# Ledger of designs, part 35: VH-VL binders against q8ka87r5to149

Target 1, 145 residues: q8ka87r5to149
Amino acid sequence: PNKFTVKAQEALQAASMLASSKQNQQIEPEHLLSVMLGDHDNIACQIARKLETPVDTLLSVVDREIDRIPKVTGASATGQYISSDLGKVFDTALKEAEQLKDEYISSEHLFIAMSEAGVKVSKLLKDAGIDRNAILKVLTSFRGS
Key: E = the ipSAE of ESMFold2; O = the ipSAE of OpenDDE; V2 = 0.75 times the mean of E and O plus 0.25 times the DockQ between their complexes.

## First folded at step 9 (VH-VL; framework fv_diridavumab)

Design r5 (at its last look DockQ between E and O 0.37; V2 from the best seeds 0.00; counts 0 for: pae E 4.9 > 2, SAP .522 > .496)
Fold by OpenDDE, look of step 9:
Order: structure tokens, then C-alpha cells, then sequence
Structure r5 (fold): chain C 145 residues (1-145), chain A 120 residues (1-120), chain B 111 residues (1-111)
């Protein structure tokens, strides 16, 4: 289960680009969450809306957190690295995929991982009423429709 | 099991360029970095640069900036390192190595190395 | 010359404990995970410790890692003759353009 779905890869690429545009050397879970929630075609955004989460409000909070990330003047893409918090999200996503017996790490797994990894975005999601159980309930409803 | 297979030994003249390849067999489509690390005889490992294929961006050590180029061919599952303006002090074993999450958790898979000899 | 500083050599008898230090700065060890590598003669480096104190699969628990401030330490208990090798610490350095850096290495001799 070491492979990411195309959608997950696209989200990660978008997160990297967002970090670059913000002159952030480190790629954080906040970047990933921002691009996922900002994409109506991303399952995370759809899940949040199904849970009646005020996505725009949550997105604003996440973006404010991104603005707090240190900026490097003159920083190029050659200096980017994955933050320890994002690494924790990836570790959690991998475990989640294994637990669900999925062969690929998807956006669903990443979203669940962000809510459960014990990082800053985890608290933001939990404060918004988003946790693993809530996400899974919505996913079940999507599959039954 | 993931393995990194590097291209064969190289013998080059000063001022020329060398391009070494690193092919990942059985490699995952996850967030990983492929780094190039060289080691001169009797010296410790020296990081030259790396690439995170999913992001498409390469990282370079300041020492090699402008002289090294790292590229990835996702379809071939291969990463390349080209070093130009070769000098005698570039004689070394050149390793490619994989890190699980970018450069976060260390290089857990190493190639066997490619010997590059620079001599007149 | 190396960004990370290690003692050039350490030695101990079989069964004893040794520690190898790795000192850096806030831009590297201070803010990033430290990894340790073992290199046997004529072989590529082998990942021994990652994430400051985690062991990859296959690495025995007699190897341990720790980090405090801008310094890291590798501990080896129950020293064996097969542990004779060079050991290197490594981590990301976020200074300037960023990059991975290795220590100068420590030669461990088993007496």
C-alpha cells in the first residue's frame, strides 16, 4: 500500500505549488488541506460539505495558518522539503489504507489522516466536527448512492 | 522489494561530463526522494542533490550548484545525475539512495554505486 | 569541514556500550530529524536509525538514537565484532537553499 492514487498525487503536487507560491520552504499539512478543501472535485471537500461544515470558513482558518509559516526570501523550489507534520500525516494515511485493506493511498485516507495524526490541522478539523468516524459515515453514504 | 540499479562504471577526461542513471525496480508511486551521494576514496559520504519525482523539483547542494543536473523519468522509473566540468577530485563512488518521505526519514534503500574515475 | 561534527573514532571491547555524538545547529539537527548510517568496508551506507530514535526493520534494539537540542547521539549496546564500521549522522539543513548533510563520520573499533 505504498502507492498513491492519481487524485492524491495531484493534491500533493498542488500543495507543493502552493507552498512555493507562499515562499515556504517546508510543505505542511495546511498546504495539503487548503488545496483539498479548495477543490470541489476533491473528495475531502465533498465530505466536508456533506457534513455541513462551513468549508469557506474552515479554508480561511487554514489559509491564515499558512500565512504564519516562515517565508524564505529568494527561495527556489530547489530547497523544498516535507515537514515532520506532513510526514506524520503520510504515516497515518498509510496505516489507514492498510486498515481499510486498500492497495492505494487516496485522498480519503489523507483526509482521515489529517484529522487523526495529532497535528495542528487535526485540531482544526476536530473543532469543525470532522473526525475519522464522521468521514467514514459520509463515505458509506456515497457508496450506497 | 525495492532495489536501485545504477549504470556501469565510467572513466572520463577532465572537463568532460558524466551521466549516471538510477532505476528503481518494484518501486512504489509514493512520495519519495532519490538522492545522489558520492564518496571519494577514504572520505565520508557527500550529498550532491536529490529529486522528489512527484513534485518534479530537484534539490542541489550548494557546492555542486550549476554543475550538477538531476532529472527523473517517471515512465522509465529512472533518475539521472549529470555532472559537468569534471575534475580529478570528482573521482568517487556515486550512490543513488531513496528516502521514504522526501528527505525526512533517511535513505533506506541504496544502490550498489557507480565508480566514476576522472583522469587525464 | 562537515556541517555535522562527529568524533573521528571510538573504541570498546565486545559486550560494552559505546556512544557516538553528532553536533549541529538550529538549522539542521535543531529542526529536523536525524538519521544514522552504518557503513561496512566495501559496502554502501545502511540506514541504522531514522526519525531521531526509530529503527528500520531488521535493526536490532541494541542500536538506539536520541536527540536533544542541536545534538544527536547513537548508542550501541552489547558491542559485537561485526559492529566495527564507520558511522555517519545525517539530516536536512534548511539554511539558505536547503540540503541534506552528513557528519564527518566515526570509526568504531571493536577491541
Amino acid sequence: as target 1 above (145 residues)
Amino acid sequence: EVQLVESGAEVKKPGSSVKVSCKASGGPFDVYAISWVRQAPGQGPEWMGGIIPIFGTANYAQKFQGRVTITADDFAGTVYMELSSLRSEDTAMYYCARDRWGYLYGMDVWGKGTTVTVSS
Amino acid sequence: QSVLTQPPSVSAAPGQKVTISCSGSSSNIGNHYVSWYQQLPGTAPKLLIYGNNKRPSGIPDRFSGSKSGTSATLGITGLQTGDEANYYCGTWDSSLSGGYVFGGGTKLTVL
Scores: ipSAE 0.855, ipTM 0.935, lowest interface PAE 0.6, mean pLDDT 94
Fold by ESMFold2, look of step 9:
Structure r5 (fold): chain C 145 residues (1-145), chain A 120 residues (1-120), chain B 111 residues (1-111)
Amino acid sequence: as target 1 above (145 residues)
Amino acid sequence: EVQLVESGAEVKKPGSSVKVSCKASGGPFDVYAISWVRQAPGQGPEWMGGIIPIFGTANYAQKFQGRVTITADDFAGTVYMELSSLRSEDTAMYYCARDRWGYLYGMDVWGKGTTVTVSS
Amino acid sequence: QSVLTQPPSVSAAPGQKVTISCSGSSSNIGNHYVSWYQQLPGTAPKLLIYGNNKRPSGIPDRFSGSKSGTSATLGITGLQTGDEANYYCGTWDSSLSGGYVFGGGTKLTVL
């Protein structure tokens, strides 16, 4: 695949806006995870609820990590650049879309990738019981029901 | 793997403008930053600006603000750079480059470059 | 006139090692990841090091990078004649309204 779904694009654009509002130069996986978990209709939030993860607690931890990201003020560009860690998430999401034979990179691929890319939020997700296998089991449950 | 190809070489008069294209192939294009970097004869590379195509916003080096415009066409998988009010000092090789692991962390794919010559 | 200062040249014999320095400030190297590029004659720059000290796929481990404070260093061991090139450091600089900057370059000669 060479394009994101509309829902994935919306999440990425929201992450960019969050980074800018926090005066962060780069868009980090933490920004993406925050906007995905904070949207009740996002598949990431639905999966976390199905896994019985305390979503509000997880979101508060993620938001605290965002508050620790260095800030830039003035005319400097903010929220326009993809961090190295978010780049790893994208690379992992592309591999997941290819492995699952999907036509587009979706919110589900991004969520799996955040758990599997070996970035900071990957540990937060795994400590909360969210990894590739758990996510795939929930997604199979959605299709089988 | 991603490949970047710039448009062909150009000869321009002082005071005119030039528009150079950068077409990506072989992988996702619209999710990463695309930068324009020029290199005058005998000098080091100089970053002009860049764009993240999915966001549609561009950033410009202070030296080029007001003279450069960078845009993306997601349908064509192409990024454009237009430099106006050309001077002899703008004679250089112009590259497009992609930053796969974040815009700030390094340009991992480069085009072969295209020459812009400004001469009367 | 580069904000990132590199020595203009360095040389060493085949099989030896060399280091190339890159000095900046807190607005660039001090707060941002450093990359290194190799430019062989007549070619585009090629990424050697990113994230201060990481190698892209296909870059041999005789190329290394490090960063301390506002300075970065590229190390090259086991020098080969094919390593003759210009080498540039690069990083983000937040002081110039935000922008990417390259060092002035270091010409490596293998004698």
Scores: ipSAE 0.145, ipTM 0.679, lowest interface PAE 4.9, mean pLDDT 86
ESMFold2 (binder alone), look of step 9: mean pLDDT 90; pTM 0.933

Design r6 (at its last look DockQ between E and O 0.77; V2 from the best seeds 0.77)
Fold by ESMFold2, look of step 9:
Structure r6 (fold): chain C 145 residues (1-145), chain A 120 residues (1-120), chain B 111 residues (1-111)
Amino acid sequence: as target 1 above (145 residues)
Amino acid sequence: EVQLVESGAEVKKPGSSVKVSCKASGGTFDVYAISWVRQAPGQGPEWMGGIIPIFGTANYAQKFQGRVTITADDFAGTVYMELSSLRSEDTAMYYCARDRWGYLYGMDVWGKGTTVTVSS
Amino acid sequence: QSVLTQPPSVSAAPGQKVTISCSGSSSNIGNRYVSWYQQLPGTAPKLLIYGNNKRPSGIPDRFSGSKSGTSATLGITGLQTGDEANYYCGTWDSSLSGGYVFGGGTKLTVL
């Protein structure tokens, strides 16, 4: 069986909490990307900064997209489910973990997957210079330090 | 491989409640939904509700809203379903089932089910 | 809540092909993946098809699925007597408070 690392689970829980605070029942890749980039200690934020990406600008665009996600109020406001696009991100992250021979699905795999899964945030990340190759090169430099 | 085991069969009186557990083994609760599905004799399956344990927030079928409560204990790897104000029409086989990616891909692992009998 | 409509029964001879339809709406089949389940007497349902047209490991390729608009179809070729079962479609329905729904079921008889 495959598991997420503790840091990846924390990011997913934060994404769920963000979706709830926005009255969104579907948890989208945008929620996950927002919480990961907005956390200074998250590896996604560290990678984007190392690539000299304007993180605050990227985060503002992602947060605006979240505001466009449909809201649900009333008795079902607490119920949640995974969007089809976030499902694609999870499937891609699993493939990345397997390809890299990692025991767990990590925050790094999720970040790579968001750039590679062919969902809306994928184009946003790639236009900002963030893709699989760029992420892996930065991760290699972290190990060498 | 993931396995789901429901708690044992129960006989209940009308007006009481029942709490059934579902313990998962051989896998994680990460981003899976655990659903409760019942099936009365001679009828098709009926989804009652579910939970994505990592998030702790349950979804309920409208028919059961207010009568069913689904909770998860991530530490124990267990999901519970409590059905209150029991009626004879609640007599059925109750299954727990796992759905990959939060209700996205259908229920790929099922328990063997447990009977709940409600008789006056 | 929302109802997925299936024919109540279908029959065919061994070796033949059958299809089982599942009709829904834009709040369910139109926007979410469809799954199909086989239920033999006295057992829990078993997943046959997920993601509209994908087979879990161990499901033979004579079972197939497809989706068009708000309808889905399960196809079974090379019918065998062991295929006699009830078949259900299922998907998430986003109407009202949201929830999973099963079709009413189709009993397959192999004559």
Scores: ipSAE 0.687, ipTM 0.861, lowest interface PAE 1.3, mean pLDDT 89
Fold by OpenDDE, look of step 9:
Structure r6 (fold): chain C 145 residues (1-145), chain A 120 residues (1-120), chain B 111 residues (1-111)
Amino acid sequence: as target 1 above (145 residues)
Amino acid sequence: EVQLVESGAEVKKPGSSVKVSCKASGGTFDVYAISWVRQAPGQGPEWMGGIIPIFGTANYAQKFQGRVTITADDFAGTVYMELSSLRSEDTAMYYCARDRWGYLYGMDVWGKGTTVTVSS
Amino acid sequence: QSVLTQPPSVSAAPGQKVTISCSGSSSNIGNRYVSWYQQLPGTAPKLLIYGNNKRPSGIPDRFSGSKSGTSATLGITGLQTGDEANYYCGTWDSSLSGGYVFGGGTKLTVL
């Protein structure tokens, strides 16, 4: 139940790399959302586009939020850790996976979790018309096609 | 049930190095943080450092910076802690412990500990 | 010496309630979740409370945790002889390079 799919792991690693490039020690949901929406092969990006979300605009907003994250330099720049907000996303993703009776936490679960976890990115997604129900409807359409 | 299995007891001379291993049985670490915590006789636990294997980056306590190295082998499901320039005061029980999401929710699984004795 | 400050010892009779305090700063307790550990003699520490006030499976509801500002409190009701142990608070300190920190520990004696 605490295992992530390969795609989810790749997204997390990409988020870590993005955080590193921004000199952020804390990995935030904003990092994860940015890399997911920026990847055309990621299910989150595909869902957002299916919902006719202006993904580029949303990415711009997310990136501005990332720029506000504290930066570290020097020896303090080494050793990343998970933020409290990202932890909430993971908790929510786990619950979502369990509810759907999935053995792994996938990018779908993470995207749903980001919209439902009650963190900053949740508000951004909500404002963009993205919530659990909208995501699930699109997923259903993907599976039926 | 996930268990952390540590390597055996070590007896070392001052100035030498020790490398302790921590293997997870029954699972993978994913986004868990594996921390190394030592405890000298009669003292409280002391965090030395940790690693989140999926990110590949280690965190170190300032006290041990430059003297401790923590690495992970994802294929082997094992985390290592190497402490160099050993001193008598490094004599302690060394635990590995996992935390669920990085270092967020506390160490819920502990190894049985590895005794490291440093003596001339 | 410890970043988190605990009373060195507390004591009470069986059936009574005890509280153990843990004081820190804005960079640790004020910013991250607090965990509590129980350590029985000759054993590894055991997670007692996580996320400020959550109990892992197997931990009885006699144990409770709370956090306010830069301080945390462990509560133990219905004290039992088996509760005699050392208790440590812990959390992540986000200052500078970041690191996990433990309290100095509290020895609980059941009278």
Scores: ipSAE 0.860, ipTM 0.937, lowest interface PAE 0.6, mean pLDDT 94
ESMFold2 (binder alone), look of step 9: mean pLDDT 89; pTM 0.930

Design r7 (at its last look DockQ between E and O 0.75; V2 from the best seeds 0.77)
Fold by ESMFold2, look of step 9:
Structure r7 (fold): chain C 145 residues (1-145), chain A 120 residues (1-120), chain B 111 residues (1-111)
Amino acid sequence: as target 1 above (145 residues)
Amino acid sequence: EVQLVESGAEVKKPGSSVKVSCKASGGTFDVYAISWVRQAPGQGPEWMGGIIPIFGTANYAQKFQGRVTITADDFAGTVYMELSSLRSEDTAMYYCARDRWGYLYGMDVWGKGTTVTVSS
Amino acid sequence: QSVLTQPPSVSAAPGQKVTISCSGSSSNIGSHYVSWYQQLPGTAPKLLIYGNSNRPSGIPDRFSGSKSGTSATLGITGLQTGDEANYYCGTWDSSLSGGYVFGGGTKLTVL
C-alpha cells in the first residue's frame, strides 16, 4: 500500500497542527499518539478504553513528553518535517498493512506501529498493556461474532 | 510505478518569472515530500525547496527564500514551483523528486527534468 | 563550496573497490539519515543508498553505505565500467530553518 485512509490522514494532519501549536518543526510519534488518544471517536481511543487503559493518565504522560520537544521560532520556522522516529512508525505501519493484505495504511496500523516500532511511545504503550496482540484481539471483538 | 512529470521547457528573459508544475502518476501524495532540485550545466544538484502536500507546508533553501514559492494541489496530484526575478545564473535543468516520508529517506523518484533558459 | 564535502574524483580498475567520503557537521550528517545518488551522463540522479546503509530494490549489494559521527562513506566493490558516473551524498540540514543539502559530487572513473 502507498495510501493512508481518510481517518489516518486526518490524524496525521491533526498531529501536524499540534506540532505547529507547540512550535515544533519535527513531527514526532508523541504528536500522533496524543491526537489519536485525545479523540474519543478515534479507533486508538476506543481500543485503549476496551483494554481498560487509564487513557487520561497515559495522555498526560505523552503531553508532558511533547512539552520537552525543542521549540523553533523565527522568520523561517513554518516548515515541518518528519522525525526519524515517526519514520520508523510509518515503516512499521506499512509492514503491518502488507502483512494483513490491506490496500491502505489505517489508523489501526498506525496505532499498532506506535506500540511496535521501538520508539519512546512504544514503551509507554507496552507498559500500559497495549501491544500488537492486545490491539488485534480488541479489533476482532469490534467486528462481532 | 510512481512517475513524476515536469511541465515543458521554458525560455525566459531576465527579470521575469517561471512557474513549473510536477504531476505524479501511479501514486498518491500522502506524506511524501516533493522537492525541487536544479542543476546548472557542469554542476551538481542544488535543492531549492519542497512541500509535504498533506501538511501544506513548504520548506525553502535559504539561497532561494523570497524568490521561490512552492504550492500543492492535492486534488490534482500536482506541485508547483514559481521562481521570480530570473537571472542568467538561473539557467538550469529543474527536477521534481519524491522523498517517501517527508525528506527522511532522500529522493527515490525523479522526474526527467525540464530546462529553464534565461537569456536576453 | 558545498556544505557536504566530497573528494572531486576517485578512480580504480574494473573489479577493484573504491570508497567515496562525505564530510558534514552535527546539524546534517550528525543528526540525519544520509542518502547517496548516482548520476550517469545525461540522466537524472538515481538513489543508491538511503537511511545511511539501506539499498533500494534493484541496487546490487556491491554498493554499501555507512556513517560515523559527521562523516558518511559510499563503498563500491567489483567495479564495472558502467559504474563510471558522478556520485552525490545528500541529507537534511537542520541549521537555521532546515533544508536538504547535496555534496559537491565525486567523479568515479573506471580505468
Scores: ipSAE 0.663, ipTM 0.864, lowest interface PAE 1.5, mean pLDDT 89
Fold by OpenDDE, look of step 9:
Structure r7 (fold): chain C 145 residues (1-145), chain A 120 residues (1-120), chain B 111 residues (1-111)
Amino acid sequence: as target 1 above (145 residues)
Amino acid sequence: EVQLVESGAEVKKPGSSVKVSCKASGGTFDVYAISWVRQAPGQGPEWMGGIIPIFGTANYAQKFQGRVTITADDFAGTVYMELSSLRSEDTAMYYCARDRWGYLYGMDVWGKGTTVTVSS
Amino acid sequence: QSVLTQPPSVSAAPGQKVTISCSGSSSNIGSHYVSWYQQLPGTAPKLLIYGNSNRPSGIPDRFSGSKSGTSATLGITGLQTGDEANYYCGTWDSSLSGGYVFGGGTKLTVL
């Protein structure tokens, strides 16, 4: 029930690394969204492009938000933790996976969750025309191709 | 049902080191945090540190920094805690515990604990 | 010496209500979710409340949690003899590179 697909895990790891590079102790949905949209092989990026979302513009906005995240100083980049907002995304992703009767939380679930969890990235995605219904529509088209 | 299985009781001399293991039965830790919490007789729980295996990063309480090492073996589904330079005051029950999303929602699964006794 | 401060003990008769306070600072309770743990004699701690006010599956609604500012409160209604235990609050502290912290604990005695 709380298991993630390999692709989802890779995205999370990339998010952690991005956070580390930005000297952020908190791992936020913005980190996750950035790495997912920045990866052409990630389903989120493919969905966004299928929706004709200006991905580069969206990424710029997300990255600007990341720059606002508090930075920690010190040689030890240890002490990372999951933010409350990212926790909400995970909870929502879990619900999505359960609703779809999936055993694993995938990048698809995470992307849907980010659009629906009521956090800052949710608004960014909404403003870009990305919501649960739009995502599901694209996913259906992928399956039919 | 996920269970955390810890290694057996330890009896150590002062100055030595102890390494305790925590294995998740039948599952992976994913985005969970595995924390080590010790409790001396008659005292409350004390957080020593933790690790989020998927990120590979460990967190340590300042009190134990430099003396404790927490590692994860994803293939074995096991987390380890090594405490060095043991002292008599390190005598305690050592628990591993799982937190659902990192350290966000509290430790919902606990091991049965490993007794570590430090005596000359 | 605990980062989070709890009363050492509370007591009440069966059926009564008790509250246990947990006081912290802006870097812990003020900024992070609070959890509560119940520890029965000879057992490991058990998660009672998470996310300030949420009950895990299996925890009766007699147990409640709340947070305001830098303080948290555990409420227990309809006190039962089986509730006699030590209770600990806990949360993340973002100061000093971050770490989880527990309260000093509260011994609940059912009279």
Scores: ipSAE 0.887, ipTM 0.942, lowest interface PAE 0.5, mean pLDDT 95
ESMFold2 (binder alone), look of step 9: mean pLDDT 89; pTM 0.927

Design r8 (at its last look DockQ between E and O 0.74; V2 from the best seeds 0.77)
Fold by ESMFold2, look of step 9:
Structure r8 (fold): chain C 145 residues (1-145), chain A 120 residues (1-120), chain B 111 residues (1-111)
Amino acid sequence: as target 1 above (145 residues)
Amino acid sequence: EVQLVESGAEVKKPGSSVKVSCKASGGTFDVYAISWVRQAPGQGPEWMGGIIPIFGTANYAQKFQGRVTITADDFAGTVYMELSSLRSEDTAMYYCARDRWGYLYGMDVWGKGTTVTVSS
Amino acid sequence: QSVLTQPPSVSAAPGQKVTISCSGSSSNIGNHYVSWYQQLPGTAPKLLIYGNNKRPSGIPDRFSGSKSGTSATLGITGLQTGDEANYYCGTWDTSLSGGYVFGGGTKLTVL
């Protein structure tokens, strides 16, 4: 794949806007996870609720971690870049899309990747019962309907 | 495979501006960065700035702040660099280059470059 | 004037090994991935190493990279006359509102 789905692009843009509102130039997996779980219509939020995850508690932990990310202020501070951890998430999501022979990187691939990339949010998700197998099981049940 | 093509060579007078385009073709990811790098004769490469088109945010080297503007047209797959208040020291080869994940992994695809000459 | 310092030149005979250093600070090499570029005369730079120590497809394994603290090293073994080129390190620097920087360059001569 060479593109993200529209929904994945929207989540990435929302993560960029959240980072900007927090005065972060560096976009982290925490930003992406926060916007995906905080959007009731996002598949990540739907999966987490289906798994009976305490989403509000998980969000509060993620948002606290965002507050610890370095801030940059001033007129020249409008530029942004992708953190190494978010790069690991993207690499993992690309592998998931390739293994599934999908032509786009989707919100589901990103959510799986956040649990599997071995970054800080990966532990948070797995401690909350969210990993690749749990995510795929829920996605299979959506198709079974 | 990704390819980058800069617009044609330009000759400019001091005090004017130049706008160079960079068109990307082939398979690219939405979260790439396009950087502009110049190289004066006998000198090393010098990063001028870049843009991550999906975010619409540009980053500029301090040396060029206030003189350079980088924009993207996602429909055309094209990135533009405009350098204003030209002077003879701006004479150089100008490259566009792509980084796969927003400046993270370095520039893995380079254009062939285009010459901008500033003389009067 | 680069914030990344490289030796201006290195040389060795064919078949030998060389290393090229790149010294920076915590605002660049210390906290960001390092890349290495080869530039042959009349061509654009070519990426040799990314992510500190990874090779793009098509780069032979006699090229290697490493990073320790605020320094990075490019290693080249089995030198060939075709390796004669300029070599640049590059990385992100956050000390003045963020930007990419290249080292001053190292000319490798193969005797």
Scores: ipSAE 0.704, ipTM 0.881, lowest interface PAE 1.4, mean pLDDT 90
Fold by OpenDDE, look of step 9:
Structure r8 (fold): chain C 145 residues (1-145), chain A 120 residues (1-120), chain B 111 residues (1-111)
Amino acid sequence: as target 1 above (145 residues)
Amino acid sequence: EVQLVESGAEVKKPGSSVKVSCKASGGTFDVYAISWVRQAPGQGPEWMGGIIPIFGTANYAQKFQGRVTITADDFAGTVYMELSSLRSEDTAMYYCARDRWGYLYGMDVWGKGTTVTVSS
Amino acid sequence: QSVLTQPPSVSAAPGQKVTISCSGSSSNIGNHYVSWYQQLPGTAPKLLIYGNNKRPSGIPDRFSGSKSGTSATLGITGLQTGDEANYYCGTWDTSLSGGYVFGGGTKLTVL
């Protein structure tokens, strides 16, 4: 139940790398959202584009939020941990996967979770017209095509 | 039910190194953090360090920095802790424990512990 | 010596309520979730409370956790003889290079 798909794992690893490059010790939902939306092969990016979301504009906002995350230097820069907000996203993603009776947590679940977890990125996605219902509608259209 | 299986007891001489393993039964660690916590006789638990395998990054307590190395083998579902330059005060029970999301929600599964005895 | 400070011992009679405090700072309890562990003699620690006030599956509701500022509290109601154990608080600390820290522990004696 706590297993992630390969695509989800890759997104998480990319988020970690982004955090590292920004000298952030804590990995935040903003890092994850940034790498997902920035990857044309990621389902989150495809969903956002299908919803006619201005992805580049959204990415710009997310990146500004990332720039506000505290920076560390030296040995502290290598000791990464998961933020409480990202933990909330993971909890929500797990519940979403369970509700949909999926065995793995996928990028779809993470994207839904980010929109529903009540964290900062949730507000950003909501303002962009992205919520669970909108995401699910697009997913249904993908599966029917 | 997931269990953490640790390697057997160790008896070491001062100045030597010890490497303890922690294997998850029937699964991978994904976004879990695996921490190493030791406990000397009559003392409380002491966090030594940990690793989040999916990220490949290890965290170390300042006290053990440079003397402890924590690694993960995802294929084997095993995490290792190597402590070098052993001293008598390193004699303790060494536990591995997992935390659901990094180090966020506490260590919910513990191994049975590995006794490490350092004596001349 | 411990980054988190706990009372060395507490005691109460069966059926009574006890509280165990855990004092830290802004770099640990102030900004991170607190967990509580129960350790029975000859056993590994057991997670009792996580996320400040959440109970893992199997932990009865007579165990409770709270956090305010840089301090946390474990509450145990309806004390039972089987509750006699050492209790430790723990949390992440961002001071220095960052790391997990435990309290010094509290020995609970059931009278």
Scores: ipSAE 0.865, ipTM 0.938, lowest interface PAE 0.6, mean pLDDT 94
ESMFold2 (binder alone), look of step 9: mean pLDDT 89; pTM 0.927

